VHH binders against Daf-12-interacting protein 1 (din-1). Designs and how they scored, part 5

Target 1, 171 residues: Daf-12-interacting protein 1 (din-1), of Caenorhabditis elegans (g5egk6r2213to2383)
Amino acid sequence: QRWFYKHFPMVWTGRLALKSTEAMINLHLINGSETFLNDVLGRQVTEENPRRDSVKILQRLRLDNGQVEHIYRILTNPEYACCLALSSVNNIENLKENDTNLKSHFIDYLINKKIAGISSLGEVETKFKSARVHVFAPGEIVNRYLSELATSLHDYLQNTDTRYLLIVFTN

## First folded at step 20 (VHH)

Design e1 (from d3 with Y58W)
Fold by ESMFold2, fold request of step 21:
Structure e1 (fold): chain B 171 residues (1-171), chain A 124 residues (1-124)
Amino acid sequence: as target 1 above (171 residues)
Amino acid sequence: EVQLVESGGGLVQAGGSLRLSCAASGFTFSSYAVGWYRQAPGKQRVVVASISSGGSTWYSDSVKGRFTISRDNAKNTVYLQMNSLKPEDTAVYYCARLITEGDYEPFEDAFDYWGQGTQVTVSS
């Protein structure tokens, strides 16, 4: 019974995409509304209860010009949802490739460019609520977020050297 | 068929102004973000400005404070008001449709359709 999975069960699995690269991820809700998140992403109960299968990063937010400070309040709003994204694979054959894609094409890319990724999920009539998605690699803004809202999780991630993204859904 | 037709380009002296227009057809214009990119001879395309369906805007640093993007959903038209023009603004300007919102800097693959372009030339 690992501490992380007991406290933050997986709520969604799917593809995260940037440019021509995809990585399979698991999302774990760490703060905010599970109801909101389920309305945006759908649930995995049955085939008749579908979920979105992907999130595509199509915009970026510069982290070095103070713009993120203008939206920090909305990112921390408990009516919305903040998730931790971890690598997801079916078996060990695909684990290294998926982990490499997540690290190189998402985490390192976002860090090196000093940006957050932005996605916009359109409403699908009667199935999915629309949402704005912010994708952050580990760094100053994520450390601030975790230190304010999830200190034990922050310590866990640093002690385990876990590769992750912080993904925030707002509306 | 999605069509985007730019107009309003021309020759102008440094410090002057131009207003570009882009007439859109073949899609529900009010539901999409739209934007402008430009390409100078021998240079890569760069995104200049974008505007969401709801009117939120983004500008590149090179034009922020000088250019204003706006839209008229009744006329299916997006505009780029270009003030305080500089010789480095010389380029072909293209309007384009985004598949996402226009309030943050888009990646290049966020544009799925674009027009033929209109030439803007800024002289000393």
Scores: ipSAE 0.492, ipTM 0.763, lowest interface PAE 1.3, mean pLDDT 87
Fold by ESMFold2, fold request of step 21:
Structure e1 (fold): chain B 171 residues (1-171), chain A 124 residues (1-124)
Amino acid sequence: as target 1 above (171 residues)
Amino acid sequence: EVQLVESGGGLVQAGGSLRLSCAASGFTFSSYAVGWYRQAPGKQRVVVASISSGGSTWYSDSVKGRFTISRDNAKNTVYLQMNSLKPEDTAVYYCARLITEGDYEPFEDAFDYWGQGTQVTVSS
């Protein structure tokens, strides 16, 4: 059995987009409100109920020493939803291409630019609640968060050398 | 339909000031973030400033402290006050509507409508 999926089952799958590039991802809730996350992304009550199928990064936030405590507060707020994003296997025959896109166009890009990605998801009455979305690559702030609040996950990710993003949905 | 019309460009000496205006029509102006980008000859276009529907602002490092974006929702107008102008500010300036908030630096594809632009030329 896989330890990760036992403790952090997938809660959403869809596209993450930046500019002209997209990558399929699975989200796994790490901390915060599953109810809020379902309200934002949609909950399948019947076969006909829609879920959001994508999140597009349209803004960026420079990561500097003036942002560290602000970012940590959004990561730890129990009313928000903090998720781990991993490459999705379930919809692409070219698994290597999706992994490469996630690594080069999202993870490495965000690290090299020293930024977080920002998205805004608009409310759709009766279907989706609005949210701000922060997309973080691995780094000092994320490592601090995981080492303090999700130690077993932090150990797992280090031991398996797993590529990931941390994605937070806020109101 | 959606229209954005820039005005207020011109020729100014280095160290001088200009105030750009952008008249918006065809949409609920107060509900949208808006911003300015510029393109100099032979250069890629860059975003210089944006302002959210609620008044939060963002500025690029190249203009921060010298330029001020503001809006007047009663007049459906966004402004760019440009102080301490330098020759490198020479460009066509475009007003644009954002599909996101204007409180963080937008990527270029966050703009869905823009005007024809107004020329700003800074001479020394």
Scores: ipSAE 0.467, ipTM 0.751, lowest interface PAE 1.7, mean pLDDT 87
Fold by ESMFold2, fold request of step 21:
Structure e1 (fold): chain B 171 residues (1-171), chain A 124 residues (1-124)
Amino acid sequence: as target 1 above (171 residues)
Amino acid sequence: EVQLVESGGGLVQAGGSLRLSCAASGFTFSSYAVGWYRQAPGKQRVVVASISSGGSTWYSDSVKGRFTISRDNAKNTVYLQMNSLKPEDTAVYYCARLITEGDYEPFEDAFDYWGQGTQVTVSS
């Protein structure tokens, strides 16, 4: 029925931004530490225990010159967190526009430019741990990651033609 | 007030060298990444080099191997050493502050302050 959501429930929702475009996304932890992810993004949306509400892509990494190979071991480290990002249908009344923005301005853009997006999240008053964020569209490095670390998910995503980003939080 | 003041531009023959300087004031220079972009007449602005607060660098393919970015945090200054200059390097060069790190290529909206620019002209 809902195989994906039974195995990979949502762990965070928020805004992903690139240039002048935003998209609401849900993150689903695929591999690594939920504790690390919660320390970076915040655990709950309360007055006492806030969470981050957005991630802004401000740098890029070329994928066609071998640069990502230098960091692949860090990206696969189980002490960090790797998430699948899907369009957030639960939190946006304009579902069609959000899905279009995610596809056109994030997924297709990153594929066409042959880049990954990069963000840096700074520490905030001991409430949020700092992190580097890598944002990947489907492609060679993501296929390698999923085939090595989440084979059933890899098959699922290929068979369903699901629109997604892979977002990796590291320290 | 954040200020970035470029100097060191001028006219040089192809194959020559120039060293650009950028004096920073109004912020804690050692805490920020900085970079250089250039704009040739009728062309879009392009980022040529950046350097993180900790010294990690990024260079565009068009200048890699010929240009070197460096910083002196004690003097609040960033430098761009430009060697083996070509006519296509002719542009106004701007020093700018980044709101992120400088070890990967920044998107243009990663710059929040920039200087007035300094003209570099490379003749055949």
Scores: ipSAE 0.582, ipTM 0.791, lowest interface PAE 1.2, mean pLDDT 87
Fold by OpenDDE, fold request of step 21:
Parts: sequence; structure tokens; C-alpha cells
Structure e1 (fold): chain B 171 residues (1-171), chain A 124 residues (1-124)
Amino acid sequence: as target 1 above (171 residues)
Amino acid sequence: EVQLVESGGGLVQAGGSLRLSCAASGFTFSSYAVGWYRQAPGKQRVVVASISSGGSTWYSDSVKGRFTISRDNAKNTVYLQMNSLKPEDTAVYYCARLITEGDYEPFEDAFDYWGQGTQVTVSS
């Protein structure tokens, strides 16, 4: 929808990986600091700081009831970037396959396992050593977060069949 | 060349203890998270414990309260103290370097290097 792209610009395109599967995604900034996001993903300003083109999920965060508050605190850290991840393709011929892959191997997987995906960003400056990427599938936690911090987006997503992940960068 | 060499495995009775050691070389040990995973015959790899470069530890539910992971950066060594061992703990234990920091449960493919493993057998 035109409204979505107007309000939530694309800030990154790259590969999301989980186990032996990869999907191409676009990140749309919905809340937080774009500067922070660019810092952790790289600005491609110099050879020493190239733009990252992939994020691989390497850890599991269990989404138990007792962890909801902890997770919420992570999502509301002072220095963070919250993005909506949507399917992306360079070739329209691959769109359907990529969408299916994103749904089956990422969204449904995380939901079925009741986990969030975690990644640390390697080869970063010392100031970003604690930086983490949190990958959430739609669910109670995400709905609560969006309803509170991105109400318009929450409503939009409730009224569409959009396949998405919520990806949060923290430091 | 990155190398990880495990030692300390053996046969022990249920309720007994073992201490595994892993000597690392070929990389800046202090800059990496390391961990242990185990694999029993015919079973999948199971991550047992990890320790970040900063010293943060993670344990699987099955070993919490019984196992302790620690590291000595000066010696480029990571340890796994195993207490109150159970027959279910029988497996080959591998020391591994993590691609990511070990704050949460690593995926089975979160390692880029690992040793040859050391056999741990717990008898009833």
C-alpha cells in the first residue's frame, strides 16, 4: 500500500538466514534510530566499514510467559531500531518462492517453536560489541509492541495479509 | 590454523564428576565466545553450554545446576565442570568456537570450528 511506503521507508535490503535457509528481505524503519541502524549494519563509507548484506539467526530466545517483560524491556531500549521485515526480490520471478520461504522457514518456524531469533553482529566496533538483532514473528509480544508504539502500523497489519517479521536492533 | 583440542573425558559412575578441558590455538581466544556441545550415537547435536567473550554463560536446561563452563584467557582454555553426572549425559563432547556471542541458546550451526571430541560415559 502506498501509505505504508510513504510512512515507513526502506532502510536496508539483504539476506536473512536461519539454519540452511535464506530469504531476501527489506527492512522498513518503524521506530527508533536510523543512525544507530546504519552504524551497526555499516554505512559503506570505507572499506573498513562495509554495509552488511546478511543477518544470520544463530541463537534462540524462548518466549515463555515469564520472559515477556524482559523481552519488552529489550524492545524499548534507549538505543534501538525497530524494523518491519518484508519479502524482497531483485527478480519478480523469484517473488513467490521467496515469500513462501520467508513464511515457512522463518515466520512459521519461529511461531511453532515459540522462540525469537537472535544474532550478534560480528566484526563491529567496540562500542557495538553488545549489539544484538532480535527477530520476532507475529504474535502476542509483537502485537502488544505495535499496538503501543506503532498503532497505525498495527491497524494496517491487522487489516492486511502482509507477511512480516519484526526485527529489532539493540545496543 | 584454528585448533581446539578436548581432554578430560572418561568413564564415571552415576553421580560422579568430570572436568573437561579444551585448549585453543590459532586465533585470539579472548575475542570469541566458546562452548560445548555433545552428540550421542544416532542423535543430533545438543548445545550444552556457552561462554561469551565477556564471560556471560548459558546452559541447557538438562545441565543447569550440574555443569559449569568457565574460561581462562591467559591459558587459551575453556573448561566444563560436570557434576552429578547421569547416564543420559553419555556422549561425545565437543569444544567449539561460536560465530556469535553466547548470550542465549546457540543453534546447532552457530559454530565455525570444533575439536575432535572427548568421550564421556556415565554408567548406572
Scores: ipSAE 0.757, ipTM 0.873, lowest interface PAE 0.5, mean pLDDT 91
Fold by OpenDDE, fold request of step 21:
Structure e1 (fold): chain B 171 residues (1-171), chain A 124 residues (1-124)
Amino acid sequence: as target 1 above (171 residues)
Amino acid sequence: EVQLVESGGGLVQAGGSLRLSCAASGFTFSSYAVGWYRQAPGKQRVVVASISSGGSTWYSDSVKGRFTISRDNAKNTVYLQMNSLKPEDTAVYYCARLITEGDYEPFEDAFDYWGQGTQVTVSS
């Protein structure tokens, strides 16, 4: 646990939304560019350029067997940020509820529906027009990704009961 | 003010065709993904088709091969060509602006504006 926080710093805290439900999450950068992530989510450089405080899943990506390879390739683009999403610990009063909500309405939902959540984020910084957000529950895609690109984390997660989403930002 | 105005609905026999149109105004049409969803009485809305600003299309399984969504940016119009209509297609059809690009299946709440709808009735 200490190892995890040391190696994968929290880089964002905010709301994840799906349909009528929301959960507070912390994003921990596990691979990719922190700079890119900050460009996508904002750095609060100015009042008119605040850091994004929410991401809403707006589209479904079916995780069919025939699409797994294609999806995997998309997620390994050169310009990306891959984060582990965990229940936010800053909401102590509602931590248990939030954790349950994250599991039931996000993780289990995505797994049961066999989908990834997709969102497109408008331009925050002038460097790019839009960014795409991919939200994955634990599964084949995530396991493959982590086993290849974040082996230590993969091993860690295999040995813990951590509830998580994998969220990948791409341009 | 963002406006979407549907037209082209009506009564048609099973196997027939209709072409819906949606005139958009009040925003830069070419910069947004748009789509169609339908809602039958007492049922939930169902996204039928979407088209991204770049022209990428998505269709629900129920209409694949029968419906075609297209857009004319010069006319600020999105179309839904509906062929081989079935009684199950009976619903009010709404043109809607997507909050996000429409590369994938949109959630039912992925729209921020929509029109008054146009009734499509397919008789057996």
Scores: ipSAE 0.782, ipTM 0.892, lowest interface PAE 0.5, mean pLDDT 91
Fold by OpenDDE, fold request of step 21:
Structure e1 (fold): chain B 171 residues (1-171), chain A 124 residues (1-124)
Amino acid sequence: as target 1 above (171 residues)
Amino acid sequence: EVQLVESGGGLVQAGGSLRLSCAASGFTFSSYAVGWYRQAPGKQRVVVASISSGGSTWYSDSVKGRFTISRDNAKNTVYLQMNSLKPEDTAVYYCARLITEGDYEPFEDAFDYWGQGTQVTVSS
């Protein structure tokens, strides 16, 4: 696990929400622009750009065979940040519960429904009004992406029981 | 105060048409995505259609090809043209403001304001 943390540093910690369920996650940047990510999530440099502490999934993207290429393009957009989301370990007391929530209410939910989660980050009339968050559970599309663009990570995830989401930020 | 007021509902025979209107006030209408969801007695809310602030539309599979959502920003109004109505379309229809832009199917909790609703009844 030391290898993972060395190569993919944590860039964000916060809450992921879907319906009435929340999970604490760490985001690890695996591809794309860290600057972009910090811009959309906020740098806490000014009161006008506070660091976001939560992302709520508010839309569904159906994962049909006909949409695979479209989704793949989202994942490989030149202006994006791709992160691996892992259960947060900052709260040891709630770690098991958090892991269970992440698995049952996010990962399994998305898989069973055959959807990706979508959210808008930007406030209305801001420069990031078009910014989107795409939340993917492990599956064919994610595996394809990782195998091509993050081979070492792909191998790592295949050989471990790591529970994860792939979260992609676009503008 | 944010307000959404629906109109245009009623009783119609199967195969008929209705046009719903929603008048919005109390916010910058043009800056928000808006949509329609419906709820039948004893059933959960189902999002029917949405339109982004930029005019991008989304429809549920059940209404694709039959319903059309549109907006007039000058009048702060969103419309739902419903053609080829079916008995299964019977429900209370609500106009709602979306928290997020409507590029994809909204979750049922993706709305922060909605109207009192208008009854649509389609008879066989």
Scores: ipSAE 0.764, ipTM 0.880, lowest interface PAE 0.5, mean pLDDT 91

Design e2 (from d3 with S30N)
Fold by OpenDDE, fold request of step 21:
Structure e2 (fold): chain B 171 residues (1-171), chain A 124 residues (1-124)
Amino acid sequence: as target 1 above (171 residues)
Amino acid sequence: EVQLVESGGGLVQAGGSLRLSCAASGFTFNSYAVGWYRQAPGKQRVVVASISSGGSTYYSDSVKGRFTISRDNAKNTVYLQMNSLKPEDTAVYYCARLITEGDYEPFEDAFDYWGQGTQVTVSS
């Protein structure tokens, strides 16, 4: 727990939305460009330093066996940010509910449907850069990715019951 | 006011073709992705095809190779060319504006406006 937070700091907090459900999440940067991610999402909610409040999943990517390799290649582009999404700890009063919501309506949903969630973030002039967002539940793609590019994290997650999504931002 | 008006539906025999058109108004057409979804009686809506503002396309598996979505930004119109029609294609077809870009399958809530629909009936 302490090791995780030390090595993978939180870089964003906000809402993740899928259909009619929302969950508060913290993003922890695990690989890629922090600068890129900051340009896309922002870090602070201030007038001079804005932050996106939410990421809404509006598209789906089918995770068929024949597409796994292709998808994997896409997710390993040179300019990207890969984050681990965890239930937000800042929402103490509703932390348990939020965690359950994240599990049932996001993680389990994506797994059961065998899909990745897709969000296309548009550019906001002088505020945020555009990005494609891939939201993955734990599974083959995530395991492969982590085992190759974040081995220590992979090991950590294999030995814990952490509920998480892997969220990848690409330009 | 955002408006989407479909046309081109009708009755056609299996194996036949139809071309649907959708005239858009009330918004900057070329800045939005648009698409078609269909709904048969008693069934859920199904996204058929979409085209991003940049021209990237998505097709459902059931229509791949048979349907073609295109857009004419100068005319604020989106088209759906439907070839090799099957009875299973019978539905009301709706033109819709997407609130997201991309070429992946949109969720049902990815649309914010849609037309009244046009009936497509394919007889066996």
Scores: ipSAE 0.809, ipTM 0.895, lowest interface PAE 0.5, mean pLDDT 92
Fold by OpenDDE, look of step 20:
Order: structure tokens, then C-alpha cells, then sequence
Structure e2 (fold): chain B 171 residues (1-171), chain A 124 residues (1-124)
């Protein structure tokens, strides 16, 4: 666990929403442009440096055989920011509930439905760039991606019971 | 006030065609994605098609190849051309504004405004 945080520091924290459920997540940059991610989400919550506080999934992408290659291309685009999303530890009072929500209403939901979550972030007062967001649960596509582009992380995740989502931001 | 008003529904025989129109007002039409969903008696509402502000389209599997969604921003109008209609297409069709962009299937909560609907009936 110390290894993970050393190599993949947290770059954002906020709410992930799907339907009537929300979960607090930490984002860790795995691959892609940190600058782009910062422009889209912001880094610090200050008056001078605002940050987006939430991402809401409003669309879905079916993960059928015909879409696998397309999705893989999205994941491997160097212009994108790819993040690992973990349950936020900053909310001690709701930690258990948050973990449960993340697992049941996001990870398991996406897996069971065989879909990726999609969101579109609009430009906000010229402070934040617009982006498309893809939210993936662990699975074949994610494993393939990690095994190729983040081997050490792939191994780490396979050897731990870490609950995670892969979230990709694109222009 | 945001308003969406559907028209063009009616009775048609199987294999026939209809063109639905939706007139939008009360918001900047060209800045929003819009779409159509339908609800049959006793069934849940189902998204039929959507079109982003940029013109990207989504179609449900059941209507792919038969229905075409388009928009005229100058007229603040979205259209649904329905060809090769089937009895299973019978439903109330609603025009709706989306709060998200893109060409993927929207969730039900992706819509914030919708019209009163227009009845489409396809006879065997």
C-alpha cells in the first residue's frame, strides 16, 4: 500500500455519481497528461484555484466484442488522462458506507451490466476545460490495458483486494 | 420557461412512415443535446434516439436503421423520421432535453425537460 501511494499520488478527490447513488473517490494518475487532468478537474480547492467537486455518469457504453478495440484505443491514447479511482479515506464517518456504495452501485453495477459509464464535463466559466469521461470497472479491457501500460500496477492490483475503477478523461 | 412541444404522431400501418417534430423554446437550443424516448402502455420508458449539440447521434438497437434523428437549430426543432414502422413501435413519444452530450445511451436521469408526448400507433 505504501508502494502504491509513493508511485501514484492522489491528484484529485471528489464525488462520483450514478443515478441516485454517490461515492467519494480519490483519483490517482496512472498514464496521460497531468496538465490536461488539472485543466479539467482542478487540483486544489481554494478561492484562487477552484476544483470540480463531482463527476456524474449520465450515459453508458455497452462492452460487447465490437466495442473492445474502440475502447482499448481510447485507453491507449497519449493525449488522455487515465486515473485509478479508489474509495476516499477522507470521510471517516461514512467510510464503510462509501466503500459499500462504490462496490455495489458502481463497480458491481458496471460489471453486471457489462457497461462503461460515460460522462461529459462542460466548460465552466473558462476555469475548467471540457472533457469526456469513461468509467471502467475491472475486467478484460482494463486488465489488458494495465498489463501493457502499467505492469507494476497491474501486478499490484492482482495481488491485492483493492476496489477500484479506471477513469479516462479525453478531449 | 423551457418548453418542448411534440407533433406528427398518428395512426399508421405496419411498414409505414411517420415524422415527428419537436419545437423547443425557453432555452438556447443549439447548446443542448435533445432526444426522443417512448413509453408503451404498461411498459417503462425507453430512450429511442438522441442528438448532441454537435450533431452526434445515438439510436437504440430496436430502431437502428429505421429511425433517423435530426435537428434544425435555426428553427429550434428536433425531428424523428420513423420508417418501416412495426406494431411494437406503438407508444407515446416524448421529446426531451438532455443534460449531457455525446453519442452514447443516456440514462433516464440524463433528461431534465420533456414534452407532453405524441401518440404513435402502428397497426398490423
Amino acid sequence: as target 1 above (171 residues)
Amino acid sequence: EVQLVESGGGLVQAGGSLRLSCAASGFTFNSYAVGWYRQAPGKQRVVVASISSGGSTYYSDSVKGRFTISRDNAKNTVYLQMNSLKPEDTAVYYCARLITEGDYEPFEDAFDYWGQGTQVTVSS
Scores: ipSAE 0.798, ipTM 0.890, lowest interface PAE 0.5, mean pLDDT 91
Fold by OpenDDE, fold request of step 21:
Structure e2 (fold): chain B 171 residues (1-171), chain A 124 residues (1-124)
Amino acid sequence: as target 1 above (171 residues)
Amino acid sequence: EVQLVESGGGLVQAGGSLRLSCAASGFTFNSYAVGWYRQAPGKQRVVVASISSGGSTYYSDSVKGRFTISRDNAKNTVYLQMNSLKPEDTAVYYCARLITEGDYEPFEDAFDYWGQGTQVTVSS
């Protein structure tokens, strides 16, 4: 929808990886600091600081009831960037496959396992050693977050069949 | 060449203790997280414990309160103190280098190097 792209610009395109599967995604900034996001992912300013083109999920965070508040605190960290991840392809011929892959191997997987995906970004400056990427599938936690901090987006997503992940960068 | 060499395994009675050691070489040890995973015959790999380069630790639920992972950067060594051992702990234990940092549960593919393993057998 035109409204979505107007309000939530794309800030990154790259590969999301989980186990032996990869999907191409676009990140749309919905809350937080774009500067922080660019710092963490790289600005491609120099050869020493290239723009990251992939994020690999390498850890699990169990989404138990006892962890909801902890997770919420992570999502509302003072230094963070919250993005909506949507399927992306360079070739339209691969769009359907990519969408299916994103749904089956990422969204449904995380939901079925009741986990969030965690990634630590390697090869970062010392100041970002604690940087983490949190990957959430739609669910109670995400709905709560969106309803509170991105109400318009929440409503939009409730009225569409959009396949998405919520990806939060923290430091 | 990256090398990880485990030692300290053996046969022990239920309720007993073992201390595993892993000597690392061929890389900057203090810059990497390291951990232990175990594999029993016919079963999948299970991450037991990990320790980040900063000292943050992860433990699987099955070993919490019984196992302790630690590292000595000066000796390029990681340890796994195993107390109150149970027959269910019987497995080959592998020392592994992680390609991720943190204290959450690593995925099975979060390791890029591992040793030959050491057998731990806990009898009833």
Scores: ipSAE 0.807, ipTM 0.897, lowest interface PAE 0.5, mean pLDDT 91
Fold by ESMFold2, fold request of step 21:
Structure e2 (fold): chain B 171 residues (1-171), chain A 124 residues (1-124)
Amino acid sequence: as target 1 above (171 residues)
Amino acid sequence: EVQLVESGGGLVQAGGSLRLSCAASGFTFNSYAVGWYRQAPGKQRVVVASISSGGSTYYSDSVKGRFTISRDNAKNTVYLQMNSLKPEDTAVYYCARLITEGDYEPFEDAFDYWGQGTQVTVSS
């Protein structure tokens, strides 16, 4: 626990949505630009400095074709932001429901369909920069990425059997 | 009031071509991605092609290389040029407005308005 948060502090919390289901998630930056991520999602929640509160998956990308190598090159670009998404725990009453939603409606769904989820976050002048968002469940591209570039994190996730998504924000 | 009106459908022999048009009104056309669905009798609607406000496109594998989507923002019109038509292209074609970009395959809830459709029938 302390090892993970020491190296990968939470940088954002909010809702991830697909179809009629949502789950609260925490994002932990694992590679890329925190400045870019903050420009896209916001730095604080105030009337003057808002934070985005959600990401809605509305498009999909098949992962069973040959185009995933392009995505891998994007994942390793330090100008973008690659994040680990974990279930957000707000209170004990909602913990089990949120964890179940994240597993069943996001992780298992994406794995079973062999797709990545895609969202587009539009620019809001003076408040938010635009970004394309890719949402990956554990699988071939994520395992390759973690095995090559974040081996200690990969081992940690396997040894703790941690449920996660990989979420990448690109320009 | 958002309206999308398709035209250009008809009966065509296999190997032939058709051009579908969709006239849009009641919204700021340049601000939205738009696309085409089709539905064969007894089948679910499937995405055919879509185009972002900035011009990037998506095509399903079944039509890639044969169909071309384009838009004329001055006329608030989206087109689907359909070449090398096959009997399996037979369907009602619907024009639709997207609430997201048009460069990847959309989920069903990414479309918020669609027209009445135009019939395309391809004979062998």
Scores: ipSAE 0.532, ipTM 0.767, lowest interface PAE 1.2, mean pLDDT 86
Fold by ESMFold2, look of step 20:
Structure e2 (fold): chain B 171 residues (1-171), chain A 124 residues (1-124)
Amino acid sequence: as target 1 above (171 residues)
Amino acid sequence: EVQLVESGGGLVQAGGSLRLSCAASGFTFNSYAVGWYRQAPGKQRVVVASISSGGSTYYSDSVKGRFTISRDNAKNTVYLQMNSLKPEDTAVYYCARLITEGDYEPFEDAFDYWGQGTQVTVSS
C-alpha cells in the first residue's frame, strides 16, 4: 500500500496556471493548518458551496536576493498551510501533456528563473477566505526544508524522482 | 472606458531628475494596483515599479533606491519620481493597471490596460 498517500492524503485538486499554460494538480498537506487551508479553498459541504478550482500565478518573488529567512518563515509557519503539489489528470490521453506542462512550464521555468510564483486569492462572499499563495520549485532551500522537517517525505521524493512543487497558503 | 495618460517625460542630463505622472480614469482607481513599465528601442518591455491599492511597492533592481512610486487616490494619479538618472534609463515609460497586488514583480498577464507612453531620454 502506498506509503505517501497514507501519510499525506489529497486535500484539493484543481488547475495551476502560469502565462498561457495550465496543469492539473493534486495538493497534499504536509505541514500547517488544515482548518486554514479549508477556509481558503472552500469546504464543499454542499453543491451550493463548491471549492475553488484554480490558482493563477501573476507575480514572482526572486530567490537570489538573500530571501532565505523569509522563505523559511513561509515554509515553517504552523499557522499557514504547506502543500506538496503533484500532477493530476482525469483521463489517460492528457497524462503526458499535463506532466510535460508541469515539468517544463512550472518546475523548470521557476528553477531557471530563480523565482517563486505568487498568487492572490480574494475573499468571495465569505465562502472563501483570502490568501496569498507561494509556489516553490525544488531547489536548495526547499530541499533543506524537506530534509529537516519531513525527512521520510524527502527520501521518498528523491528515491522516486517525483516531480513536485511546494505550494504555501498564507494569510 | 479605462484611460491611463502619462506625462512628465523629457530630455535630461545624467544625474538629473524627472517626475512622471499618470492620470487614471474610467475605473475605481482605489481598488487597483498600478505600475510603470519601460521599453527601450529594440528591447523588450520591462517592469520598473508597481504599487498596490494599499500602498505596498515593488521596484526592479535597476531602479531600486533611485526611483519612488507613489499614488494620490484623491486625484486618481500615480507618480514615478526618478532621481540619479542614467543613460540606461532612456526609454518610453508606460503606466499600466494591474489585476493583482503591486508588492511583487508582476508577470505580463497581470496587466490589462496601458497608456500611450511618455519618452524619457537621459544624455551623457
Scores: ipSAE 0.607, ipTM 0.794, lowest interface PAE 0.7, mean pLDDT 86
Fold by ESMFold2, last read:
Order: sequence, then structure tokens, then C-alpha cells
Structure e2 (fold): chain B 171 residues (1-171), chain A 124 residues (1-124)
Amino acid sequence: as target 1 above (171 residues)
Amino acid sequence: EVQLVESGGGLVQAGGSLRLSCAASGFTFNSYAVGWYRQAPGKQRVVVASISSGGSTYYSDSVKGRFTISRDNAKNTVYLQMNSLKPEDTAVYYCARLITEGDYEPFEDAFDYWGQGTQVTVSS
């Protein structure tokens, strides 16, 4: 609880969508540029600025041996923002439905199909920078990444059996 | 009004070739990814190939190495060169505009406009 949020505070909350299903998620930055991430997703300042409210997966990438090496190098690039996505529910009535949607329609779906999800966020002048978004379920690539670069987080997720996605924003 | 008009379909023997064309109008063609999907009788739509505004491409496994997508931005036209045709390529082929890039496999809801289609029939 307090260990995770102390080290990886929430940086964004919003909807992740694939086909006709949505899940509310919280993003926690684990690697890369917070400045870049804030420019893509939006900021809160004295003059209130909106944040983006959703990310829609519209493309997919097959995960094979050659793609694993390429994707791993992207995951460690300091010009990117790499986030852990967790289920976010602000209402107990929605908790089970949101958790079920995240598990079955995002995590299990991506694992079963052996794919990463891809979104493209368009630039909005003066408000949001553009970004490509890669959405990874737990698996070989993500486990290797976390075990090598964020060992304590990897142990935490394993020990608590936490459901998550890894979401990477690139320019 | 956005319009996509396919042409070049027809009947061809297995092992043969066809070149499909798609004339686009009513939008800034050079700013959009475009692609082809096909639908065989009684089957759901399947993405065949797509091409980004900058020229990056995606091909489905079933056509990779046999089909080539290309675009001519000066003519607002996208092409699909289909070689080594097989009976299982028989379908109505639709030209479509994407709301995404054309470099990875799109999900079906990434298409926002499509044409009336052109029939391709491959016989032995």
C-alpha cells in the first residue's frame, strides 16, 4: 500500500478502451520522463487545464522473438514514459465490474492473443503533445523488464498477485 | 463528402494477378492512413493491408509476400497489387480510411469510411 504509493505515486487516471469495453485505470510512472508524460496527458496548474480522459487501443503488435528485443530497448529509453496501470474504481458498486473488465478484456485478451495493444494520441495545440502508446500485459517481456530494472516492484506485484498492465508512451 | 471508389476487380485464374485501385476524394488524402479489407461470403471482414500517410505498411500473414499496397498521393489513389492469387482470396475487397497509422494491424473499429467494394474471384 503505502510502500507502493510512496515510490510510485499516481500520475493519471482515466479510461482504457478496447473494442466495446472500457476499464478505469490509474497510471504510476516507473521509468522515463515525467515532463514528457505530463505534456502528453495534461497538467493541472493555477489556471486549470484539462487532462486527457481516455486511451483507445486501435492497433495491435504481435509479440515474437525479434520484437521482444526491439520492445525491450524501447522500454528502457529515457525519452519515454513507462507506467504501471492498475484498476481504478471510485465506487464500490463498480469495483468488481471494472476489475473483471480489466482482467478479461485487456489482460487475459492480450496474453491469449500474444499481442501488445497500440494507441495513437494526437497533438492538441497548446494542450497536449502527441504520443504513441503501447499496452503490455504481464508476460516474458514485462517480467524480464521489471525483474532487472525495478526488482522491488516486481517482488511486490508477485507477492500481492496484483493485476496490471504496463503502458509505455513514446514521442 | 468522403468518397472511396474501388476498381480493378474481376475473375482470374489461380496463380494470376490483379491490381486494385481506390480513388479517394472529400478529405486530405495525404494526411490519412488507408487500407484494404476483404469479406468472403458468410465470413467477417478481415484486414488485408494498410499503408500510413508516410508509407509504412502492414500486411496480414495470409497475403504477406504476395500482395503489395502502395499509394500515389498526387493522384489521391491507393493500390493493391495481388500476385499468386489463390481461391481463398475470393472476396469483396473494400478500400478504407483509417483513424490510426497504417504500420501495425488495425482492429476493425479503426476504419471510419469505406467504399462500396469490388469483387475478386479466383478460379482454378
Scores: ipSAE 0.511, ipTM 0.755, lowest interface PAE 1.3, mean pLDDT 86

